# Miniprotein binders against q96jn8r1131to1294, part 87

Target 1, 164 residues: q96jn8r1131to1294
Amino acid sequence: TLEFLENHGKNILLSNGNRTATRVASYNQGIVVINQPLVPQLLVQVRIDFLNRQWTSSLVLGVITCAPERLNFPASACALKRAAWLLRGRGVFHNGLKICEKFGPNLDTCPEGTILGLRLDSSGGLHLHVNGVDQGVAVPDVPQPCHALVDLYGQCEQVTIVNP
Key: E = the ipSAE of ESMFold2; O = the ipSAE of OpenDDE; V2 = 0.75 times the mean of E and O plus 0.25 times the DockQ between their complexes.

## First folded at step 7 (miniprotein)

Design V24 (at its last look DockQ between E and O 0.05; V2 from the best seeds 0.00; counts 0 for: pae E 7.3 > 1.5, placed apart)
Fold by ESMFold2, look of step 8:
Structure V24 (fold): chain B 164 residues (1-164), chain A 83 residues (1-83)
Amino acid sequence: as target 1 above (164 residues)
Amino acid sequence: SKEDLAKKLIELYKKALELVEKGASEEEIRKLLEEVVKIAKELGDEYLIDFAKLALEEFEKGDLDLLRYYIELALEYAKELLK
């Protein structure tokens, strides 16, 4: 079963059998990682449970190809300096550098209840799903193995893993 | 104004890169990066605050490559904010 790893950002509290992550302080230190690597056919989905509108930016989604069990998590996903591909706002980022200016919807405006999904296709392409709708390939050839990552950043204070 | 603060932040980051490349004293660079953090907080932009704090943290660790990296990231982001 899909769960968030026990190794996570300092401001995260895991609950609901490690399927719910809550950021309990500040606007950052909210990185969580899914406990299984993404493989073809595996769709990892999270629901945005709670947003705090005092912040401008919102959650970041992505993948990391480093082994996540002993990774020292930085304050934000933008500090992941190796082997990270991130979806932030409308942009796609690799190791902090924007590689695509516009992809999918603006994550900063997704409301509570939005279900966001990540999936690898058979060619290693990373797909974003929004409320069950495939947004296409964000990154065409992600090295495997990789793990899905969520940064409960800014507005986003709680997400829950949900099944497709 | 926020525009004036963003321009000041860009100027300070450019000075910081110059000082790092010239091998200026740690104290001089630290004071400049601390001022960057203050201005980023005054702007109230979460990414600018994160980049400024990360730059200072990597400087304190002595990781000048990551310091340069976060400064470049912050510069690009700040320029986007002025558009």
Scores: ipSAE 0.013, ipTM 0.399, lowest interface PAE 7.3, mean pLDDT 86
Fold by ESMFold2-Fast, scan of step 7:
Structure V24 (fold): chain B 164 residues (1-164), chain A 83 residues (1-83)
Amino acid sequence: as target 1 above (164 residues)
Amino acid sequence: SKEDLAKKLIELYKKALELVEKGASEEEIRKLLEEVVKIAKELGDEYLIDFAKLALEEFEKGDLDLLRYYIELALEYAKELLK
């Protein structure tokens, strides 16, 4: 059973058996992490439930390779200096450094109802899935163990874990 | 214009890095970082606001490595906005 960890950004409220995350304030402090490591072949999926168009930026997805249970999360995932591979907008980032200009769809424009997935292949490549469609390898050779992270940033105020 | 504000933010950050490298007064650096926060809020860009606040917070804690890191994140982000 996949759930969001109880350690999360301070603006998050978990519900629905810790399968729904809601950001209840501001535009930031909305990081959540999946409760089990992203092992090869495991597909972790979240659905965008609610977008607040007061804000411009939106959801960020990725992985971290540090233990998440006691992490003190920064205001945004993009501020993580270590152990983070993130998809923001059309870019792929490693510890703040942009490593790919244009990968997959623009995450800032995904509508409500979009299902976003993360999966490791057998070679340690991180894949993004959008509405069931594999976008390809965003990051090769992700170190293990790693954990799927979602940042409910800006417009994205609610996500729910969905089964494949 | 938003472009002019972004350019001003970039120049203020470059000046902040220069003052940090020279070991300038804490008052001068703090005032500059506070001005950056004001400009980021006027721009209304969430990432620029967060990076500016994080930079100021780390400066107040005396963590110059994280200060420089957040300034570099903000500079790269702001340059992308100007493309």
Scores: ipSAE 0.772, ipTM 0.888, lowest interface PAE 0.8, mean pLDDT 92
Fold by OpenDDE base, look of step 8:
Structure V24 (fold): chain B 164 residues (1-164), chain A 83 residues (1-83)
Amino acid sequence: as target 1 above (164 residues)
Amino acid sequence: SKEDLAKKLIELYKKALELVEKGASEEEIRKLLEEVVKIAKELGDEYLIDFAKLALEEFEKGDLDLLRYYIELALEYAKELLK
């Protein structure tokens, strides 16, 4: 069963069998990691449950290739300096630096109820899914094993892991 | 003291990030970042100076992604200096 790990950002509270993450304070310290590593053809999805419109940015979605159980999470995903491939806004980032300017929908404007998914293809390409629709390859060659990461940042205050 | 300056720098960076996320005015954010540059220079730490300059530069270019990146790096580094 897919769940969020107990090692998470300081402002996160887990519920619903660790399938729901809620940021209960401020706009940051909201990083969570899904327990099972991504394997080819496995679609991992989270639903945006609640947005707080006082903030401008929203969630970050991506993968890490280091051991998540021992990772000391920074206040935000953008501060991850190694082993991180992230989707933020419309950009793709590697170790904090933008490697693609325009990819897929703008994550900062996804409404509540949006289901975001990550999937590795057989070639190691990381795909973004939005409401079940494959948006294409965000990162062409991701090292394995890797774990899906969600940063409940800014507007995004709650997400839930959902089955495909 | 250098410790006090580092703490002040951290405070200003945190405030800057908050203002960015609240969509505050550019002028208010710019003033904070400029003050950070001054404090970094007073501290005399090469990395903090570089991060502060880069943060301000990226802000003025309108790249909030890189702004956040450099601020977060600076925060992490500054906190380590205080240990």
Scores: ipSAE 0.503, ipTM 0.795, lowest interface PAE 0.9, mean pLDDT 94
ESMFold2 (binder alone), look of step 8: mean pLDDT 84; pTM 0.794

Design V3
Fold by ESMFold2-Fast, scan of step 7:
Structure V3 (fold): chain B 164 residues (1-164), chain A 83 residues (1-83)
Amino acid sequence: as target 1 above (164 residues)
Amino acid sequence: SKEDLAKKLIELYKKALELVEKGASEEEIRKLLEEVVKIAEELGDEYLIDFAKLALEEFEDGDLDLLRYYIELALLYAEELLE
């Protein structure tokens, strides 16, 4: 059963059997991680439940290759040093460096109800799925084990894990 | 303008890195990083505010490696804003 880990950003409240994450304060400190490693062919999906248009940036998602159970999360996923590959806006980033331009839709503009998925292919390529549609390989050859991460940043105040 | 503020922030960060490498006064470096926080807050960009505060926190903790890391993140982000 997929759940969010109990170790998360300090502004997160988990509910619905740890399948819903809500950021209850500010715009940051909203990192959550899935409780199982992202193994090939496993599709992890979250639905955007609530957007607060007071803020300008929005949800970031991706993978980390460090053990998440006791990790001290920074204010944002984008501040993670090493071991993180992230999708922010339309870019793909590794430690602040843009490694892919204009990949998939702009995550800052995805509406409530959007379902975002992460999947690792048999060659270790990380795929983004948007409302069931595979956007292609965002990051090739991700080191394993890796863990799916969602940063409820800015506008995105709530997400829920959904089954395919 | 937002562009002028972003350019000022970039110049202040570059100066901060130079002062750190030269072993300049702790007080001089702190004042410069505090000015960066003010500029980031005036810009109102969430990432720039977070990076500026994290950089100042790591400087106060004496962690120059993380200070440099957060400054580099801020520079990459700010330069992208100017595109």
Scores: ipSAE 0.636, ipTM 0.838, lowest interface PAE 1.3, mean pLDDT 91

Design V4
Fold by ESMFold2-Fast, scan of step 7:
Structure V4 (fold): chain B 164 residues (1-164), chain A 83 residues (1-83)
Amino acid sequence: as target 1 above (164 residues)
Amino acid sequence: SKEDLAKKLIELYKKALELVEKGASEEEIRKLLEEVVKIAEELGDEYLIDFAKLALEEFEDGDLEQLRYYIELALEYAEELLE
């Protein structure tokens, strides 16, 4: 069963059997990681439950290729210097470098109820799914093992893991 | 304006990198990084605030490689804001 790891950003509270993550303070320190490696064809999905419009940025999601169980998380996923591939706004980023200018919808504007998914294809391509629709390959040849990461940043204060 | 604040933040970061390379005093570099935090907070952009605070934290920890990394992230982000 998919759950969020107990190692997470300090502003996170896990509930619902570790399937719901709530950021209870500020706008940052909200990184969560799925408890199992993202193996090929596994679709990991989260639903945006609550947006606080006090903030302007919103959630970031992606993968990391380092072991997450004891990782000291920075204030935001975008600050990760270790091997990370992230989707923020409409961009795709690898360790701070923008590798794609416009991919999928603008994550800063996805409304409550949006279901966002990550999946590796058999060639190691990372796919983003939005409300069940495959957006295509955001990142080719992601090293494995890798772990799905969600940063409850800015507006996004709650997400829940959902099954297809 | 927000554009003027972003430009000022960029110039302060460039000055900080120059001071680090020249081996300027810790006090002078700290003062400049603290000014960057203040400008980021005035801008109210979450990423600029976080990058500024992370840069200052790494400077205080003596990790100049991480300091440069966060400054580079902040500069790329700030330049994107000006587009």
Scores: ipSAE 0.611, ipTM 0.816, lowest interface PAE 1.3, mean pLDDT 90

Design V5
Fold by ESMFold2-Fast, scan of step 7:
Structure V5 (fold): chain B 164 residues (1-164), chain A 83 residues (1-83)
Amino acid sequence: as target 1 above (164 residues)
Amino acid sequence: SKEDLAKKLIELYKKALELVEKGASEEEIRKLLEEVVKIAEELGDEYLIDFAKLALEAFEKGDLDDLRYYIELALLYAEELLE
């Protein structure tokens, strides 16, 4: 079954059989990675459980292409550089480049209960799903193997892996 | 030293980002961003100067997404300079 890896950001506490991730301090140091590679057609979904509105931005979703099991996670996902393709706010980012300015809904304003999903299509395109609705291809040709990543940044202090 | 200035710039950027995420006072954030511009100018690195000025400009325009973007880009670049 899908779980978050035991290797994670400093401020994360895993619970619920490693299916729930809680950020217990600050606004950062909240990166978690799914335990299995994101293979074509696998839909990985997380539900936003708790938002702390003292912070202004919210969670980041994406993929990482380096081996995550013993990685020293940085304070935020953008510091993973070439290894990560990230969705934050309305943007798509890779290696310090904003490769798309407007894609899908604004992730900074998704309410508690929102279910966010990542899936690779057969051509290696990375898709975002929001409450079961495919938003389309955010990144057209992701290097493989890759793993789904959630950065519990800012407002988003808890997520739980959910099945489709 | 140049390395000490780069470390100070990184520290100020991290503090500025924390204040942005807290929704802290505009004057406090502006002061940190202005100090980053001064340190970048003292370092004389054109990329750091450009990122610092773009971050301050984004902040003055109220574009917090661009502000975060330029701060993070500057942090990636500055940390690479320290190997």
Scores: ipSAE 0.339, ipTM 0.684, lowest interface PAE 3.1, mean pLDDT 89

Design V6
Fold by ESMFold2-Fast, scan of step 7:
Structure V6 (fold): chain B 164 residues (1-164), chain A 83 residues (1-83)
Amino acid sequence: as target 1 above (164 residues)
Amino acid sequence: SKEDLAKKLIELYKKALELVEKGASEEEIRKLLEEVVKIAEELGDEYLIDFAKLALKAFERGDLDDLRYYIELALEYAEELLE
C-alpha cells in the first residue's frame, strides 16, 4: 500500500502508518516521497491537513526520476537541479526552469481539506488532480521510473495520503 | 565575515524588491541582482548561489512572480543562517 518513504527531509515526522507527514520545525526541509514508483494509471493523492498562514508560499508537488531511497534531499524542492518536474504556485518547472506559466489552480491558495493527486496517463503524461478533477497534462513524456514527491514548504505543515 | 556577507545579501534583496515595486529601471534592478550573485558566490553557500542565479534568470525573462519567489526563498534561508 502507499506510504511515505522513511528517507525524507530533516524536519518531517511520519505518523499514521507513514501515511501522514508533519513538518515539525521551520519552513523547509519538508520533502517526502511516495514509497513506490508512479506507474501509469496509479493515482497518488494527498490531503492538505494543516496550513500555517503566516507564510505566503505553500506546498509543491511533482515527480523525480532518480531513485529516492538514498537521495540527500535539499532544503527545498526548488533546489533540485536534475531529474525533477515540479508544480509550484501556478507554474510547472523542470529542473528550475519554468515550462508553463499557468496550470491548474494556484497551489499557494488551496485551503485545508484540498485533495491533490498525481497520475501518469498511458502515454506518460503527468496529470494533476484537484478534489477529484483532472486538470490535464502538466508534463508530457515523463521518463520512467518516476516517483511522486511532496514538499511541505511554507504554509503547508501536514499532509495525509488518501485512497480514492 | 560570513555574517556580514549574509546581512549584506539580505539588504540587497530587500532593495531589489523595493525597486521592483516602484517600477525602477530594468538596468538598475539587473545590476543589483548581479551584485547579489557575487555576494552569494563569495559566501560560497550552494543554495544561496542557486537562488541568486535563478532570481536573476527569472528577472531576465520578465517573470516577476518567479523573481519574488526566489528572493523569498533566499531571504528565509539567509535569515536562518543568522539564527
Scores: ipSAE 0.000, ipTM 0.228, lowest interface PAE 11.5, mean pLDDT 82

Design V7 (at its last look DockQ between E and O 0.93; V2 from the best seeds 0.00; counts 0 for: pae E 2.3 > 1.5)
Fold by ESMFold2-Fast, scan of step 7:
Structure V7 (fold): chain B 164 residues (1-164), chain A 83 residues (1-83)
Amino acid sequence: as target 1 above (164 residues)
Amino acid sequence: SKEDLAKKLIELYKKALELVEKGASEEEIRKLLEEVVKIAEELGDEYLIDFAKLALEEFERGDLDDLRYYIKLALEYAEELLE
């Protein structure tokens, strides 16, 4: 049921029934979005399939509150100016503003096989799950509707949607 | 060193912001932003490269608010690298 949306960054190739995203060039232009809104209690999970250690930065994930179906994606999720809450490295960012210095593990060092999840709690808090472990509330009161986003940036060249 | 390049990148960005505020020549500002792109590429840091290119692109478009936005992102990121 869960798939990556066909609107995605230009360096992405979708396969496996649109459940696997591969970045086929460069280090950027690798944004993908889940095909349905992130509603409370829905756990969206992706597995890191392949890391290219030619690059230093890695995967970013989070949510956007704008409609993704026809969005012109920038080179990186971190360049999104509005309507974006992102987890990058150890930080939590809202439209370029760092709102938390150190949350969860460093995403730039998560190995292949790591399963990363996003979930909204009943109060609208955005949770990060790492290998099944809830890291807590990264962002309180996320506006609705919102959409789960993954940026296959730098090292992270492939992810696959996995069920709980 | 990489640290010296990062410090130079920060200095060039601060200089570019000052010139924008003073209404200096487009060519002078462009040269600074182009040098920042070159330094970012030499550093090999993906975010510094992307932010430098985005800043230059917005400058060429005449969007000074977006230019300032990407410079702020780059400065915050570069200063964190130096910590």
Scores: ipSAE 0.683, ipTM 0.837, lowest interface PAE 1.0, mean pLDDT 91
Fold by ESMFold2, look of step 9:
Structure V7 (fold): chain B 164 residues (1-164), chain A 83 residues (1-83)
Amino acid sequence: as target 1 above (164 residues)
Amino acid sequence: SKEDLAKKLIELYKKALELVEKGASEEEIRKLLEEVVKIAEELGDEYLIDFAKLALEEFERGDLDDLRYYIKLALEYAEELLE
């Protein structure tokens, strides 16, 4: 059963059997990680439940390749300097540095109800799904094992893990 | 205006890099980075605030390489905002 790990950002409250994450303060400290590594046939999906339009940016989605159970998470995913590939806005970032200027939709504009998915293909390519539609390869060769990460950043106050 | 504040932020970051390269006093650099934090907070942009605070943290830790790293990220992001 897919759940968010108990090790998470300080502003996160887990509920719904650890399948729902809510950021209960501020705009940051909202990193959560899925409790199982990605494998080629596993599609990890989250639904955006609540957005606060006070903020200008929104959630970050991606993977980390270090073991997440005992990580000291930074306040924001943008400070992950190692072992991280992140989708932010329309860009793809590796360890904080942009490696692709535009990929898929702009995450800062995804409305409540959007279902975002991550999966690996057989070559280790990281795919983004948006409302069930594969957006293609965001990162061509992610080291394994890797773990799906969501930063409930800025506008994004709640996400829920949903089954495909 | 917010555009004027963003331009000031960029100017201060570039000055901070210059002072670091010259080995200017820690107090001079700290005051400049603290002003950057204030401007980022006034702009209200989450990434500008995060990068400014991370830069100040790395400066206080004495990690000049990481200080330059976060200033670079902040400059790239701020320039994109002005486009």
Scores: ipSAE 0.445, ipTM 0.759, lowest interface PAE 2.3, mean pLDDT 91
Fold by OpenDDE base, look of step 9:
Structure V7 (fold): chain B 164 residues (1-164), chain A 83 residues (1-83)
Amino acid sequence: as target 1 above (164 residues)
Amino acid sequence: SKEDLAKKLIELYKKALELVEKGASEEEIRKLLEEVVKIAEELGDEYLIDFAKLALEEFERGDLDDLRYYIKLALEYAEELLE
């Protein structure tokens, strides 16, 4: 089953069989990684459970290609300098650098209850799903194996892995 | 205003980079980066705060490449906020 790894950001508390991640302090230190690597046609989804509007930014979603068990998580996913492809706001980032200005919906404005999904296609393209709707390829030719990453940042205080 | 603060932050980062390239005193550079942290906190933008703290940390470590990296990220982000 899909779960968040025990290796996570310092402000994360896992619950619900490690399927729910809650950031219990501040606005950062909230990175979690899903245990199973993405394989073609596997749809991994998380639901935004709670937003704290004290903050302005929101969750970051993406993948990493390094070993997640050994990763020393920085305060934010955007501080990852290697092996990271991230969706933040409407932008797509690779190792902290923006590679696409506008893609899909603005993650900073997704309301509670939004279900966000990641899926690799047969060509290695990383797709974003929003509430079950394929938004298209966010990142072409993602190296494998890779793991889905969620940064509970800013407003986003809780997410839960949900089945398709 | 927040816009003014963001502009000031950008100016300070650019100045910091200039001083780094010129081999200016560590104290002067440190003071600029610390001021950036304060401005970021006043702005209340999470990423600007994080980038500022990371930049300062890397500077104190003596890793100028990573310092430049985080300043670059911060500048790009701050400039986008002004658009």
Scores: ipSAE 0.778, ipTM 0.911, lowest interface PAE 0.6, mean pLDDT 95
ESMFold2, look of step 8: ipSAE 0.411; ipTM 0.727
ESMFold2 (binder alone), look of step 8: mean pLDDT 85; pTM 0.812
OpenDDE base, look of step 8: ipSAE 0.742; ipTM 0.897
ESMFold2 (binder alone), look of step 9: mean pLDDT 85; pTM 0.814

Design V8
Fold by ESMFold2-Fast, scan of step 7:
Structure V8 (fold): chain B 164 residues (1-164), chain A 83 residues (1-83)
Amino acid sequence: as target 1 above (164 residues)
Amino acid sequence: SKEDLAKKLIELYKKALELVEKGASEEEIRKLLEEVVKIAEELGDEYLINFAKLALEEFEDGDLDLLRYYIELALEYAEELLE
């Protein structure tokens, strides 16, 4: 089954059989990673459970292509120095560099209850799904193996893995 | 020194956040962010340079939320360098 890894950001508490991640302090140190590699056709989905509107930006979603079980996570996913492709706000980022300015809906404005999904197509394209709707290819030719990552940054204080 | 440059960069970023919150002039904020880019380039740290340029880029794009986001990332990174 899909679960969040026990290697996670310092402010994360896992519950519900490691399927729910809660950021219990501050606005950062909230990175979690899915235990299974994102193989083609696997749709990994999380639901936004709680938003704290005192913060301006919200969750970051994406993939990393390094082994996550022993990774020393930085305070924020966008500070990952290599092997990361991230969706934040309206943008797509590779290792901290913006590679696309407008992709899908603005993640900073998604309300509680939104279901966000990541999937690789048969050509290695990374897709974002929002409430079951495929937004298209955010990143072509993602190196494999890769793992889905969620950064409970800013507004987003809780997410839960949900089945398709 | 690199430490002095990092401290200066932190000061400028904190001032930039204050100016944004107060609704200061676009020109005043732009000049400050341009100075941050120069200091980051002088420091020579790839991540600080990248954060500084992205902050300025988002400001020019009118996205104050992403501007604040990159400033916060840069502050966390720079403060970690000083420890």
Scores: ipSAE 0.000, ipTM 0.245, lowest interface PAE 11.3, mean pLDDT 83

Design V9 (at its last look DockQ between E and O 0.05; V2 from the best seeds 0.00; counts 0 for: pae E 9.9 > 1.5, placed apart)
Fold by ESMFold2-Fast, scan of step 7:
Structure V9 (fold): chain B 164 residues (1-164), chain A 83 residues (1-83)
Amino acid sequence: as target 1 above (164 residues)
Amino acid sequence: SKEDLAKKLIELYKKALELVEKGASEEEIRKLLEEVVKIAEETGDEYLIDFAKLALEEFEDGDLDDLRYYIELALEYAEELLE
């Protein structure tokens, strides 16, 4: 059963059997990580439950290759000093460097109810799924093991893990 | 405007890196980084604010490598805003 790890950003409250993450303060400190490594063909999906339009940025999705259980999370996923591949807005980033300008929809504008998914293909390519639609390979050859990460940043105050 | 504030942040960050390289006083660098935080807050941009605060925090912790890391992230983000 997929759950969010109990090690998370300090503004997160987990509920619904650790399947729902709520950011209860500010706009940052909202990183959560899935409790199992992202193995090939596993589709990890979260639904955007609540957006606060007071903020302009929104959620970030991606993977990290370090062990997440005792990681000290910074204010945002984009500030991680660890091997990370992140999708923010329309960009794909590796360790802070933009490696793709325009991939998939703009994550800062996805509405409530949007279901976002991460999946590794058999060749280690990281795919983004949006409302069930595969957007293609965002990152080739992701090192393993890796762990799916969601940053409830800015507008995005709540997400829930949903089954395929 | 937000673009004007972002341009000012880029100038101040480049000045901060110059001061660090030259071994300027801690007080001079701290005041500059505090000004960076103030201007970032005026933008209302969450990433500009977070990167500015992280840079100042690492400076206060004496970690110049992490200071440079967060300044570089801030510069990349601010340049992206100006595209």
Scores: ipSAE 0.646, ipTM 0.842, lowest interface PAE 1.3, mean pLDDT 91
Fold by OpenDDE base, look of step 8:
Structure V9 (fold): chain B 164 residues (1-164), chain A 83 residues (1-83)
Amino acid sequence: as target 1 above (164 residues)
Amino acid sequence: SKEDLAKKLIELYKKALELVEKGASEEEIRKLLEEVVKIAEETGDEYLIDFAKLALEEFEDGDLDDLRYYIELALEYAEELLE
């Protein structure tokens, strides 16, 4: 069963069998990691449950290749300086640096109810899915094992892991 | 405006890098980075705020490499806001 790990950002409250993450304070300290590592053909999806429009940015979605159980999470995914591939806005970032400027939809403008998914293909390519639609390869060769990461940042105050 | 503040941040960050490179006093650099934090907070932009705070934190920890790292991230982000 896919769940968020107990090791998470300080402002996160887990519920619903650790399948729902809620940021209960501020705009940051909202990083969560999904327990099972991504393996080829496994589609991991989260639904944006609630947005707080007093903020401007929104959630970050990506993967980490370090051990998530022991990771000391920073206040924001932007502070991950190693072992991180992240989707923010329309950009793809590796260890904080933008490696692609325009990819998929703008995550900052995804409405509530949007289902975002990550999937590794057989070649190690990381795919983004939006509402079930494969947006293509965001990262061509991701080291394995890796874990899906969600940063409940800015507007995004709640997400839930959903089955395909 | 947010754009004006972003432009100001860019100038201050570049100045900060210059001060670091020429070996300016810690007090001078600290004051500059604290000003950056204040201006970032005025923008209300989450990432500008976080980058500014991270930069100051790294400076206080004495890690100039990571200071440069977050300044560069902030510069990149601020410049993108102006596009």
Scores: ipSAE 0.686, ipTM 0.884, lowest interface PAE 0.7, mean pLDDT 95
Fold by ESMFold2, look of step 8:
Structure V9 (fold): chain B 164 residues (1-164), chain A 83 residues (1-83)
Amino acid sequence: as target 1 above (164 residues)
Amino acid sequence: SKEDLAKKLIELYKKALELVEKGASEEEIRKLLEEVVKIAEETGDEYLIDFAKLALEEFEDGDLDDLRYYIELALEYAEELLE
């Protein structure tokens, strides 16, 4: 069963059998990681439960290729300088480099109830799903093993892991 | 002195992030980012200077996503300098 890993950002409270993550303070310190690596055919999905529209940006999705169990998480996912591939807004980022200006939907505008998914294809390409619709390959050839990451940033105050 | 300047930058960057996330006026954000550049230049640290200038550049281009990104990188770097 997919759960959020107990090692997480310091403003996160896990609940619902570690399937729900809530950011309980500020706008950052909200990184969570799924407890199993991505493998082909595994679709990791989270639902946006609560948004605070006071903030202008929203959640970041991505993967890390280093072991997350003892990683010291920074204040935001974008400060992960190595082994990280991130989807933020419309863009795709790798280790501090914006590698794609416009990939898919603007994550900053996704409403409550949106279900966002990450999966690897058979070639190691990272796909974003939005409400069940595959948005295509965001990141080609991601090294394995990699782990799905959600940063409950800005607007995003709660997400829940849901089954496909 | 460099440590004092780095602490000042951390305070200014945290304020800048808050202002950006709250949708504060462009005038208020620009003034703060210009002060950040001034303080960063006084440090003589090439990374602090580069991050500050990139943040201001992204703000002027209207790319708030990249602005947030460079502010977060600058914060992480400045905090590592003080440990």
Scores: ipSAE 0.006, ipTM 0.377, lowest interface PAE 9.9, mean pLDDT 87
ESMFold2 (binder alone), look of step 8: mean pLDDT 87; pTM 0.842

